# VHH binders against p49116, part 105

Target 1, 238 residues: p49116
Amino acid sequence: EGPLLSDTHVTFKLTMPSPMPEYLNVHYICESASRLLFLSMHWARSIPAFQALGQDCNTSLVRACWNELFTLGLAQCAQVMSLSTILAAIVNHLQNSIQEDKLSGDRIKQVMEHIWKLQEFCNSMAKLDIDGYEYAYLKAIVLFSPDHPGLTSTSQIEKFQEKAQMELQDYVQKTYSEDTYRLARILVRLPALRLMSSNITEELFFTGLIGNVSIDSIIPYILKMETAEYNGQITGAS
Short names: E, the ipSAE of ESMFold2; O, the ipSAE of OpenDDE; V2, 0.75 times the mean of E and O plus 0.25 times the DockQ between their complexes.

## First folded at step 7 (VHH)

Design ka57 (framework vhh_7qbe_3)
Fold by ESMFold2-Fast, scan of step 7:
Order: sequence, then C-alpha cells, then structure tokens
Structure ka57 (fold): chain B 238 residues (1-238), chain A 119 residues (1-119)
Amino acid sequence: as target 1 above (238 residues)
Amino acid sequence: QLQLVESGGGLVQAGGSLRLSCTASGSDYAMGWFRQGPGKEREFVASISRSGGYTYYADSVKGRFTISRDNAKNTLYLQMNSLKSEDTAVYYCAADRWGRFLSPSYDYWGKGTRVTVSS
C-alpha cells in the first residue's frame, strides 16, 4: 500500500498564545503546553493507520505514549515556544517553593532531575539538527509502540511501527547520504523518552488546567472532539 | 467585549435545588462555573464546551450538579440538586475568549450570584 505518513503529516505548526506576558505564569505555560498537546493529538488522529486500529485501541496507544509525543513536540517547537525561558521560570518557581516550605526537598529533586533530562534531550535533538520528516517518523515510531501493557491488536501496531522505522531509514539514507551513522545517532536518543515521568510532565506544564483533570482523563475527549472545537484548542481561534 | 450576568441565587434548604443562569452577549465561548465560599479560595465547579457536547465537573459536585447551555438564548445554566451546607458560596460565570474547553484561560467573568444553603 502507500506510505505510512504523507507530506501533510510532516507539517507541525504550533501557534503560541500572544502576547507573552512580562512575567511568566502557570496559565501562560499551561496554555502553551495545551496547544502543543492538542496539536500532537490532532497529528496522531490524522494518520489513516491510527484510525484503522479502532477507537479503543487508538485511545489506549495515546494514553500510553502522550508524554513521549509531547516531549518530541517540545524539542521540535523549542524555539517557537521559547522553551528555555519557560523552563527557567519553572525552576525559579520551584526554588521559591522550597523557600516558602510548600514542597519537599525530595519532590524538588525529582522535578529538577526531570527538567535536566528534558534539557539534555532537547539539546541533543538540536545538535543533530533533526528535520520535520525525521520528527514525524520518530513520533510515528513512538505512537505505534506494541510493548505497552494492556494493548490489543499488538501485531498490527508492530507492523505499523516497523513501517515507520523502514520509511525513516529510507528517508535518512536518501536525504543524508553522506552521513552513514546519522540514523543510529537519531535512534539512540529515543530510549531517553521512556525515562521521563508523565506525572512530572503534568506538574511542570499542566498545573494551570481547570479542575482536577489528568491528561489521561482528557485524552478520550480530545480524540472524540469535533474538528471546529478541536481547531479552537490548537489556534485559539473563536 | 463579552458581558456575563449571573442570576438565580438565593436561600435554599439542605437537600433542595436551585438553577443558576448566566446570560452572555454571545454564545461562541467555552464556559464554566466557579464558586467562592466563606473563608475559602475560589474553586472550579463545572465547565461546558462551545457546542455543549462536552462537560466536566469537580468531584465534589458530580452527580448533583448539571451544567447546560442554550446557545440560541446565549444562556448558561447550572442545575444544583441535593444541596449541602458546604455548597454555600458566591457562584461566578466565566468564559474563555477563544472558546477552548480543555485549556480555557477564562478571560471573562461575571460579578457573581450568592447561594446560601440552610442546614
């Protein structure tokens, strides 16, 4: 059949809330992160192979991998988001929370370790100068992961992951023909995504969500959302 | 320049019911209800998407409160059943400028309507 991803799946355009406030706050950070999360889920929904798995299976896949997709999106959109500025604001808040005796030292340590891992990941991707096609296929490899507990149709998921890996290899070998080891350098970065806690990602970026919502609980709503309503989440359009 | 006006607050006996209304100058907004009780921080109660197809509730009100909207009338409702003394608060209507349900900024706020639940 045709390729797993089309050129439309390479386009990944984050529209930031504007203006950026003089002093960063949890609402601006949450708004920026929410737009990226919604863009990432819309990207996954647009893949015919993803839809072919059926609603129950595709929801389970996104619940299992949203943190990996989100982190790849942070790396891809780091400049557009001014991610370094956002992370600096989060670090400042954490340091002030210690001083105000609001958070334990163990919790601060866990969160700071997560921020360090995130910074290292984004820096490694930037140094490799990962392009839009490479990001699209890395996201597809992460999305079609057959090894998450509780999944059904794991053989079909594995076939889609293998197709993503083959298409990435073909692209890199064709486009970066003079760099024999580029694919290996890219793929060795992926295991780091599994080391980052989704709970800590929620604490860092989604503290401003209204009510006691978890990302896990809102995923089914996002995946079932009508296109016009969904586009409002991505662009901030009325 | 969205204007929000709440109504329907009052005194009600524990176990009773009240319906709050919020009239907006437009209906293309994701909307929510918040409340602030005596000596408490403002807290989330319920939210509804622009279309009305999606709703979300705070755990403290699930099964007792129902949020709904009539877009033709530009009106948001909160049906409150099985009221408890801890539901006593000023209730505020809020709207997100861009109509976003799951990541609202709630740029627009009403002045509030007071609900008192007698034990």
Scores: ipSAE 0.000, ipTM 0.334, lowest interface PAE 11.5, mean pLDDT 84

Design ka58 (framework vhh_7qbe_3)
Fold by OpenDDE, second read of step 8:
Structure ka58 (fold): chain B 238 residues (1-238), chain A 119 residues (1-119)
Amino acid sequence: as target 1 above (238 residues)
Amino acid sequence: QLQLVESGGGLVQAGGSLRLSCTASGSDYAMGWFRQGPGKEREFVASISRSGGYTYYADSVKGRFTISRDNAKNTLYLQMNSLKSEDTAVYYCAADRWGRHLSPSYDYWGKGTRVTVSS
């Protein structure tokens, strides 16, 4: 069998909404996040191994790992997104909610900790200077994770994950041969993704657009959506 | 397409110093310096990662040259100290679109700036 990923899977270009407003409002943040989510899911969809799992299985897989994929996407696109500015804006909006006593003290703490974890993770990835190939393989590794509850074809998923890991190893050895511990430094970042709440991520980035609709419920629709259709919706809304 | 423009080249005496600059139309790239001396093939000089956290040098320049970058200015630098006649070359700036600080093949190249070291 051929490689799990090809050079076509390395490209991950996020286009931000234009124009950027002077004040980052909830709509801009949610639209930016939605574009990233769409890009991440369609990236997954472009992988032949992902397609081979079948619609039911691959949908379940994305439902299980969308937060991790999204977070890796945030890290990868942090510069083009001005992620630090977005997160600051989110905090400011949260402050308004706090002033209105809409959130409990415990909830505020949880949300703030989550924002901190996101920022820390993205900073750590930037510090490591993760390249496009490495991001692609890391996303594949988290995508093909067999350890989520309720998955079918777990044996096949495991095989794909192993293949992703092996290809990453080969790539790092070839590209960064002088950095003996490069692979280990990269892989050790993955556990941080599992510490992040999908519910809080959803609340921070998506509540303004989807309201009470869950990311879980729209994933099947996104996976079936054509890129042209999505782009048309974005341009029509502008 | 990324544009790279080198500057800072010139004539310098052996033992002297020179600082090269490379302005880029973007900052989200791993970058490097190469040089081509008279009658020689183009050779690697130094590279730097996107954040600047990783730097690599050719053995021939290690300890004498320092690669750095200012991402706010979209500028790459090469501080060259203790210059030798063997350092005479056209110096080229290069960038990798995938962010590989040890790139097997850089995608973008400048036109080069000439450095001449007199004995």
Scores: ipSAE 0.831, ipTM 0.920, lowest interface PAE 0.6, mean pLDDT 93
Fold by ESMFold2-Fast, scan of step 7:
Order: C-alpha cells, then structure tokens, then sequence
Structure ka58 (fold): chain B 238 residues (1-238), chain A 119 residues (1-119)
C-alpha cells in the first residue's frame, strides 16, 4: 500500500476561456464551469484507489458528490476564474429580474441564499490560505464519502476516506507544525458543502450545457472520456 | 515559468534599515525570503501566505524584519530594521506553486539582491 495521492494529484490547473468578454454572459460562465467540472472528473479518474472501486461505484460516488467537488474547485480556482466578478454579475442579473418580475420572489431568495453560502465558503477557504496539497486531500475526503444513499462497496470507500484523512493529518502536522489547530479549522469547513443545492449550482453555472441535460445524466460519459477528450474540454482546444 | 526579480539591496550601517522588494510576473503564490551569507548555506528568513494572513519568521529576525505583500502589484516586501553584521547576505525571493506558506521546497527563485551591513 502506497499513499492515496501522489504529487501528480496535487496539480489542479484550470485554463480559462480566452478572451474574457467585456460583459459576462451565460456562454462564458457555462464554458468556464464546464472546464472546471471536467478537470475535477479527470482528477478523480486519475486516482488509483478510485479506479479500483470499479466503474459503477465510480459513477455513483461522483453523482453523489459532484457539487461538493465543484464547489471546492470554485474555491481553489477562485482567482483564476475571477469568481467574485462572475458572482457579482449573477447577483446583478437576479436583482434586475426582481424588478422585471421575470422570476418568482421565492426562487430568487433561494438562489441568493445559495450565492451567499458559496461566497462565505470561498472566503473562509481563502482566509485559511488552503494550499494545493490540502485541497487535494479535502477533495479526496469528499470523493470517498461512504455515507451517500444508494452506494455499494461502502466499507472500501470508508477505508479510502480514512486514508485520506490520515494522510491530510500527517501532511498538515509536518508542514504546519507551528499551527496546532490548522487541521481542525480546515475540516470544520467541509459540512457546509452539503448544505449547498446541486440543483441551484446547476442552474447558476450550467444553464448553457449541451442539450439541457442534467449533470447527473452526463457524469457516466465524462468519466468514460479518453484523455484527449478531457484535455479538449479542460482547455477548450479544438 | 514564474519570474521573480529582487531589488533594494545595498550597503547599510549596523543599526540601519533597508526594504527589499520582489516583483513577480504572476500572483496566487505563497512566497518567502531566504538568504545566503558568506561561507554559509541558504537559510529561511520569512514567509507569507497568498492572502498575507499568515506570516512566519526565522528566530534570528523576529521583531526586526517584517514581510508583507501587495497582490495588486504582484510585489513582495521585506522591511529590515536594526540590521546587524550577521544579516550580510544575498537575499532571495522564492515562490511555492502549491500555495504552501511553510514550504519544504520552493519552486521558483529570483537571482538575489546583495545586502552588506558594515560595522
């Protein structure tokens, strides 16, 4: 048994669509989000422990946790994405929609609450200055969650989650030895990920996705994509 | 590849002050200052996290040196006060690609700026 993650799994580099438009639109936001989603799925696929669980289990795990992985990715790539600018544009559009009565007040409230939770999460991660190794292990803890309904092989998934937790602890204790409570401050951020609605994330970031399909429906196909197809989606290469 | 360029080095009398700057070609890096004195190996001086919220100092410089950054200008600073002859060294700016403000191994390095403290 070797480590759950290798140094290659710490690499998580998002390439944004270029050029950035003067005014943000649904196509730019959707393409940016899609690149992050594909990068996240390719990252998960590259983990030997994940591969060992088998295709059906892999699909079930990612269907259960894609929103948590995506949100961690938003926090990790917030600067590269200019996430604050994207969220400000979405908020402005929603406030304009209230005035025009194009959306129900209840729906707008739900979406605004989601955006505020997302901003708070990303700000908390930025304040903690979470590093690339810490993000990789947090994503692994989220990925190997044995407690989602309908999962099989839960004992093996739990074993991999515990391995991720132990390796994160070892890493933090060695790297940040002078900061005794850093691990606790990091881990207490994770429960907030489950309070964010995957349906609202999908509507905010993936409205322009191919053929108006759900993320849940496309996950099996993303996980089966060849490396060249992943690279094309991540970089927007033709 | 990230480019780091140090400036601000020079000759200063013991008890004096200098401010070093390091301009980076990009942002979103944890950064630090290292130095190498005559006949010595390279040693850690100070580090700062991506946001600037965490700073760390070598015991030899605590209370005398202050690390800071201006992310809008992609610039790292080291304010050196109460300089001693032992502070004579080439000072290097370094950046960690993984954002580790206590990095075991920095990835990017400047060419250094020389600081000489006369008695």
Amino acid sequence: as target 1 above (238 residues)
Amino acid sequence: QLQLVESGGGLVQAGGSLRLSCTASGSDYAMGWFRQGPGKEREFVASISRSGGYTYYADSVKGRFTISRDNAKNTLYLQMNSLKSEDTAVYYCAADRWGRHLSPSYDYWGKGTRVTVSS
Scores: ipSAE 0.673, ipTM 0.862, lowest interface PAE 1.3, mean pLDDT 88

Design ka59 (framework vhh_7qbe_3)
Fold by ESMFold2-Fast, scan of step 7:
Structure ka59 (fold): chain B 238 residues (1-238), chain A 119 residues (1-119)
Amino acid sequence: as target 1 above (238 residues)
Amino acid sequence: QLQLVESGGGLVQAGGSLRLSCTASGSDYAMGWFRQGPGKEREFVASISRSGGYTYYADSVKGRFTISRDNAKNTLYLQMNSLKSEDTAVYYCAADRWGRYISPSYDYWGKGTRVTVSS
């Protein structure tokens, strides 16, 4: 059986497009977000337990949880991405759109509420100083969620989630032995991920996608991507 | 790839104070101070989390040493007060790639700065 995650699954290195433009644009934001999404899916597919569930289950599972994985990735990579700068640019654009009556006020309110929820989540994770091991296990807990509609193999998924929870507990209690309530503080952050709209995330970060393409439609192709092809996507020209 | 450079070491009288600094090429790391005295093994001194919200100290320095950081300047500090002859050591700055401020291992190390406490 062995542990659910190995030390290799703790490594999560986002390579940003360079240089960062003087003014943030849709292309730069979309490329940055796409790299994070690709990194997140490659991370998931590298887990032996995930591979053991089979291609159909893998696709269904990632389609159900990609927004939660992506949001955890945003929090983990917030410094590398200059996420606060990206979000500030998006907020400024939305405020200007309100002033110019270019977008519905109701829609802008929904999007602004989503951004504030995202900022609150990332700030809470930053204040807790979540480490790389903790992020890896939180991503595993989210990935192996048995309660999404339409999933098969839910019993096996639940066992992997329980294993992730157990290993996180063992890690935190061993590493942060003098901080009795650290695990509880970390775990109560997770329910907020389910309140984040995947449609609004897609609009904010992936609006640069060309054609009638959705994240749901590209997930199976990314999961089947060869390692060399995947590396080309996240690093650009070699 | 992370570069760590310690400074501020020197000779100080017992009971005196000294501030060490460590300049890093990046700030997205949990960081700590270690020391190695004459004829002794390298020992942990203090650590600090990425945000600076959590600190951890070896029992031998609690109440005398204060670890702090300025992330805008990529600089780590160790304020040493009430220095004793047994604090004489080469002090090393270290960084943990996973952000573990209570980690038993660190991935990046400086070359050290020497502190001599006369008695």
Scores: ipSAE 0.559, ipTM 0.820, lowest interface PAE 2.0, mean pLDDT 87

Design ka6 (framework vhh_7qbe_3)
Fold by ESMFold2-Fast, scan of step 7:
Structure ka6 (fold): chain B 238 residues (1-238), chain A 119 residues (1-119)
Amino acid sequence: as target 1 above (238 residues)
Amino acid sequence: QLQLVESGGGLVQAGGSLRLSCTASGFDYAMGWFRQGPGKEREFVASISRSGGYTYYADSVKGRFTISRDNAKNTLYLQMNSLKSEDTAVYYCAADRWGRYLSPSYDYWGKGTRVTVSS
């Protein structure tokens, strides 16, 4: 009946830690990534359709797709984050790790391949000049994925995904009417998100997390946070 | 400037209990306990949200330690039960003024209180 997303859901504003240090470090990268992760979780929680699924279902859904949402957020916020500079710093750190024998060559290869896949994805999105409305609906399409193992309410999730797809199609056809194949070019980018390892994303961006905890283990905690506590973590202010 | 002062450390026998306190000049923060044992790196112990509604524990202390806070008294507590020799460490109180559980470093730290568990 109503649209799946409102204008509020198109707005996606990342507030970076300030000032950026002269030399990038693990702590700055981790804080920046944590803010983006929390912003992405808060974005998902604000969708009425997401809340309608119930706590157990919506928690399982986010645990399955957080890496896809996070990667879309990296692409969308690449300029604000100076993502290319962050990735260059990580690459330099890997070169130092080779010299110090801290990581195996096979592990370095896996991490480098992940960085290349991430760069390729972000570059493809930048080349397509994806706008804020398109990003909002792409995030909704990956969020409402009915095909993850162990999900309940899969028929309802599928209906929300179809609604997201239809609203994206309507927007693109009206806004980019001269480009008949734009929607197809955008949608064929999505499968690449599932090929990127959540474990390697976690190691690259969340190495500085307090304690030895996984993102999967903390997602239920994040989703249960009070609004004020949640907002404090996405903005870096109370 | 936020000041954190830990207290309650001391010598305790294995299997015993000890309660640590951390008093702060302000208390609108997510709070945590960390520890550093002899010859070891600093490790996470427990955290609590600004409201006190959400807590998280390291696997090594889960079921034995309880973190709590008294917002009226600006005091954070760590109740330590069933103490083991491996719990011997200097315990640090930390506060994150932004409420960032996932931040790699808390903004404010105390100077620590020593806990020694004897066999």
Scores: ipSAE 0.000, ipTM 0.132, lowest interface PAE 16.6, mean pLDDT 82

Design ka60 (framework vhh_7qbe_3)
Fold by ESMFold2-Fast, scan of step 7:
Structure ka60 (fold): chain B 238 residues (1-238), chain A 119 residues (1-119)
Amino acid sequence: as target 1 above (238 residues)
Amino acid sequence: QLQLVESGGGLVQAGGSLRLSCTASGSDYAMGWFRQGPGKEREFVASISRSGGYTYYADSVKGRFTISRDNAKNTLYLQMNSLKSEDTAVYYCAADRWGRYVSPSYDYWGKGTRVTVSS
């Protein structure tokens, strides 16, 4: 009836823990990543179409796509986060772990390949100069993915995804009218998100998570979090 | 919140060159140059994407002006060559918060720098 996203859904402001320490530590990386994760879930919760699907479907969708949303958020907020510096620190820590025989060579190879894929994705998005409206619609396209196992209401989810695709097309054609192939260049980047392991993302960015609880396990609680708690997590004001 | 400060304006003879600079207090923006000549409305001159990979020019300046940026210095440039008397204007730096290098409306504006081209 109305547009899937409003102008309020384009706003995506990450507030970083301040100040950035001289030497990056696990706590700073985990705090930064947690703020981005909470911001991403708060963004999803604010979409009327998402709320209309109901709590069980909402939980299933976010459990299936949180890594894709988080990765898009890393690309969108790469400059605010100084993501290249964070990734360099993670690589340095990982190389030190090799020297100390703390991790197997096979595991280190898997993690390094993941970091390389992440860097390549973020670099491709930066080269395309994806704007805030384009990021909002790309996030909506991955959020409303009907093809995850165990989903109910898949026809409604598919309709919301198609609506996101149509609105992105209309936006790009109107805004970048002289760049005929911009939409195609943007959309071909999305399949790469499905190739990145959520387990490795969790290990790299959420190692400091209390109680060694998985992101998958806490998603239902984050989605049910009261507004005040939510604001505390995404702003760090207290 | 974002502050934009233009510099480099002055008097130059027709056929000459001038480079304008704009220093921004932040760097994650698509940016552009606009100008307002005597008795005219503000008009678009050129724009550049966040990375500098995409540029867009008004037909009146294509081939004569070059927009560029140095993201490490948070500085935007406009290199103006083959200047004409019609290029006389106050030149304004502008930024778009959503990173749109083709923007329907810019959010942040500098106070301008005056360029006078004498014949």
Scores: ipSAE 0.662, ipTM 0.856, lowest interface PAE 1.2, mean pLDDT 88
Fold by OpenDDE, second read of step 8:
Structure ka60 (fold): chain B 238 residues (1-238), chain A 119 residues (1-119)
Amino acid sequence: as target 1 above (238 residues)
Amino acid sequence: QLQLVESGGGLVQAGGSLRLSCTASGSDYAMGWFRQGPGKEREFVASISRSGGYTYYADSVKGRFTISRDNAKNTLYLQMNSLKSEDTAVYYCAADRWGRYVSPSYDYWGKGTRVTVSS
C-alpha cells in the first residue's frame, strides 16, 4: 500500500470572496466560512483512503469531525482570511444581539469563550509555525478518528489514522531533525480541537447563509458537489 | 508568483558589519538567505519561519549573522557582523511555499546582492 497522503494533498488554498467589503457583514463571513468548509470537505474526499471507506462511512466520519477540520482550516488560512478581523466582526455582530436581549447571560459567556478558544488555538498554531505538510497530516489524523460514536469500519479508520501519524512522524523527523520535540509540540495541540462546540461554530459562521439548516444535514450534499458546481453557486449568488 | 528583491550589499572591511534586506511581495512564507562565493557552490546561510519564531544558521555564520523579518513590511533581513573575507559572495533571498523554515528546496529566489569583504 502506498502512502496515505501525497504532495497533492498538501495544497490547501482558500480563495476569499471578492471584493472585500469595507464592513465585514454577516454575508461575507458566512460565505468565507462556507468556502473553507467546502475546501476542507473537498480535501477529505481527495484522499483515496477516504473513498475506500464507502459513501456512508465517510459521510458519517465527516459529520463527526467537520468542526475540527474546519477549525484546523481556520488556523491554516488565518492570514489569507484575516481571521482576527473576522472574529472581531463576529463579536461586534454579537454585541448587537446582546443589546437586543436575544441571548441569555450564560449563552453569551459560552459564545465568547468559544471565540476565545478559536483565537487561542489559531494563535498557538501560528506560533508553532505549522507548515503545509504538517497541517495535511494533522487534518488526516483528525479525519480518521475512530473514537466517534456510531461509526462503521472503525478498524479500517484506525489503520488510516495510524498511517497518518506514522507519516507525520517520518516527515517531522526528516525535515526538522534538530528539533527533537517538534512532533510532540504539534500533536499536543489536537486535544484543543475537541473543546470546540460544533453548534457554536455553526452559529457564529454559518447562520447567515444556511438559516435553520444544519451543517450536519448538508454534508452529504457538499461531499457530492463538484468544484465547478460550487463555484457556480457562489458566483450566481453574488 | 512571489517576487523577491535583495538590497544592502556593498564593500566592507574585515571586522565590519552590513545589513541586507529582501523585500517580498508576500509574507506568508518561510524564508532564507543563501550565498555563492567566487568559484564556490551556492550554500545555505540562514533561514527563518513565517512568524519569525524559529531560526536556523549555517555553522560558518552562527554567532555572527542574525536573520530577522518584519512581516508588516514584507521584508527579510540579514544582519552580518564580524565579517570575514570568506563571507564575500552574492547573497540570495529565497522562500519556501509550504512554510518550511528547514526546506530541502526553496521555490522562489531573488536575483542576489553582492557583498565584498576586503582584508
Scores: ipSAE 0.807, ipTM 0.911, lowest interface PAE 0.6, mean pLDDT 92

Design ka61 (framework vhh_7qbe_3; at its last look DockQ between E and O 0.91; V2 from the best seeds 0.76)
Fold by ESMFold2-Fast, scan of step 7:
Structure ka61 (fold): chain B 238 residues (1-238), chain A 119 residues (1-119)
Amino acid sequence: as target 1 above (238 residues)
Amino acid sequence: QLQLVESGGGLVQAGGSLRLSCTASGSDYAMGWFRQGPGKEREFVASISRSGGYTYYADSVKGRFTISRDNAKNTLYLQMNSLKSEDTAVYYCAADRWGRYMSPSYDYWGKGTRVTVSS
């Protein structure tokens, strides 16, 4: 019982590799993105409702929604990441790849369309001036999505999503009492997240992360390691 | 930690105008202006969202004061027009860590700049 999220779940502090290189490279981009992904997974793991669903369900949920969580994280951390600079560097690399005939024109078009959609999403969130509490609840709504194929415990997941929606509504109405349509403006941004390709996100931000291993394959490992480390710190066991 | 420094205070006659500035060590914050007059509690004046797209004003200053910001310069402004003797106060710059332009509680505060409006 009690609220779905506590004040500790609102805190979302990304620590960037230091210093930022004069010329952005694949290593810096991948390291920065990996830190954000790990922070996002650690955030999800800290939610009692998420823990209550069990390891198998946790893995299935994160595999289904990691791209949506990551994209919300990019929007939330756009300033600290200098995301516009990273995207500009990626665009420059793609233009050079066209000139050197390293990538097909069709693939480049798909990737550029993805970057434009990502920029549009992040710009829309910035213009709405989404606050830390709003981001936490939007991430919770995305995390507790009962409509992904293959999920078990869908009734419980739906209950947690509805709780997230209700708590966001209560928060916005109390905090922004003079801004009647703020909640509606925020919620209409969410469907765009599902139109973004996880494969293209992986190619743009996680190139060379773990040889040829996909994000889907590392998720259960990260979630398992995180649980073991957390339990070790609490109980004193190693 | 965020540092805030106010400037632009001074003596001005009733009906006059004055612009206050607040220089911040960062711009990824919702920000506001508060004031405390002689023998009064500190009161809210105006606030602005991180991008500057949303503003909120106390009823006592609506139509007379305008809040704005220049994020490239990490500077917050308060343009005060049609000043009244009741506007005499020390004006404080404040910032909210969560980015709430209608914050119930601000986290960072400047030391203030004094505005005196004479009759």
Scores: ipSAE 0.731, ipTM 0.887, lowest interface PAE 0.9, mean pLDDT 87
Fold by OpenDDE, look of step 8:
Structure ka61 (fold): chain B 238 residues (1-238), chain A 119 residues (1-119)
Amino acid sequence: as target 1 above (238 residues)
Amino acid sequence: QLQLVESGGGLVQAGGSLRLSCTASGSDYAMGWFRQGPGKEREFVASISRSGGYTYYADSVKGRFTISRDNAKNTLYLQMNSLKSEDTAVYYCAADRWGRYMSPSYDYWGKGTRVTVSS
């Protein structure tokens, strides 16, 4: 059978909201994050193997791994997003909440640690100089993770993950033939994604836009959204 | 579309040194140097990753040439030492849109700068 990913799956272009405000407000941050989330989910949807799992199964997969996909997306799009600036803005916003005594000391610590972990992960990926192909395969490996609770068709999911891993291995061996340990260096970064709290990520990036609606609840709708609708939102949400 | 402009080429005696520069309109690319000598095909010289953390050299220039970059200035460099007559070529700057410092094919190219090494 054919490869899991093709060159069409390597392209991952995020378009930022325009114009950029003088200072990054909550709306801008949420819009930017939403675009990345949509892009990530539509990327997954574009994979034939993902489609082959069926609507119920692929929805369950995305619900389980959306935070990891999103985080990989942040790393991949860190420059175009000015992620460091976004994170700084988020911190500033949190400072206001702190001053208003809306958060406990423990919660503040937890949120700040999460921001640190996000920044550290993205910096580590930048240091590795992960390329577009490698990101695509890493996202696929994360997407087709069979070790999430409640999944159906776990054997098939595992097969797709293995295929992603093999294709990544072949790619790295071919492209980076003189760097014999590159594959290992890349793969050992994946565990860091599991340290990330989806709840905190949701709170930091999405609360200003979706309010009390959870990412989990909107995932089925995003996956059913037509590409044209997504593009329309990109052009209309200036 | 990324624009690349090479500079620093010229005439140098064998055993001498020369430093090439390439100015890019962006820094989010893996970049490389290529060269084409008289009657020869274009050949790989050196490449560098986006962050500069990884470099790769052709065997013919290893130990003599050093590729580096300054992302704040959007500039790529090639320090060429111990130059030989066989290093005579037009040197081209190239960039890969996928961020591959060992790219099989680069997407963007400069117009080149001529290096002539006299015996």
Scores: ipSAE 0.817, ipTM 0.919, lowest interface PAE 0.5, mean pLDDT 92
Fold by ESMFold2, look of step 8:
Structure ka61 (fold): chain B 238 residues (1-238), chain A 119 residues (1-119)
Amino acid sequence: as target 1 above (238 residues)
Amino acid sequence: QLQLVESGGGLVQAGGSLRLSCTASGSDYAMGWFRQGPGKEREFVASISRSGGYTYYADSVKGRFTISRDNAKNTLYLQMNSLKSEDTAVYYCAADRWGRYMSPSYDYWGKGTRVTVSS
């Protein structure tokens, strides 16, 4: 009944920690990533269709797709985050870890390949100049993925995903009526999200403040969080 | 919020050229040019995506006008060549907060700069 997303779901404003340090460090990277994660979870939780699925289904969906949502968020916010600078700092740290023998050669290769894939994904999204409405529907398509193992209510999830796909199609055709292939060009970028490793994302962005944080383990707490507390963590307000 | 300031308008002979500029307080927007002739409704001229990779033109200006942007300077340009009397109008710079280069509605507008094409 009615549109899957409203205009409130198009707004996606990330606020970076201040001040930016002279040398980017683990604390800054982890706080920036945490703000994006909470912003992404708040976005998902605010969708009426998501709310209608129930708590167990919601937790299962977010556990299955949080890395894809986070990666879309990185692409959407890459300029405000100075993501290329953050990734360069991570690469420099990895080179220091090689010199100190902190990581195996196989692990370093895996992490570097992931960084390259992430950079290429974000650059490809920027090249397409994907707009705020398109990002909102892409995130909804990713969120309502019925093909993850272990989900319940998959027929209802599938219907919500089809609705997101239809609304994106209608939006693109109306807004970009003379760009006939825009929808296809956007949608062919989505499969790359399934190649992103949640384990490596945690290692790159979330190890500094809490040690070995499993995002999977904190998702139930984030989804149950009071709205005022949630908004404070997105903005860093105390 | 976003401030848009046009410049470069003036009087020009038919067949001549003129370049309009619009300085913005930020560059994370899709942007466009509109114009309003005497006693007419404001009409679309050209638009450009946030990165500058996509442009779109009204049929009446294709091949004569070129939209461009310099994101390092937060500046939007409209190069107008082969000007005709029907190009006489106030030209407005506009920005779309959602990044739509073919936006149905723009959120921020400049005050306009007048272009007069004489025969």
Scores: ipSAE 0.605, ipTM 0.837, lowest interface PAE 1.6, mean pLDDT 87
ESMFold2 (binder alone), look of step 8: mean pLDDT 85; pTM 0.874

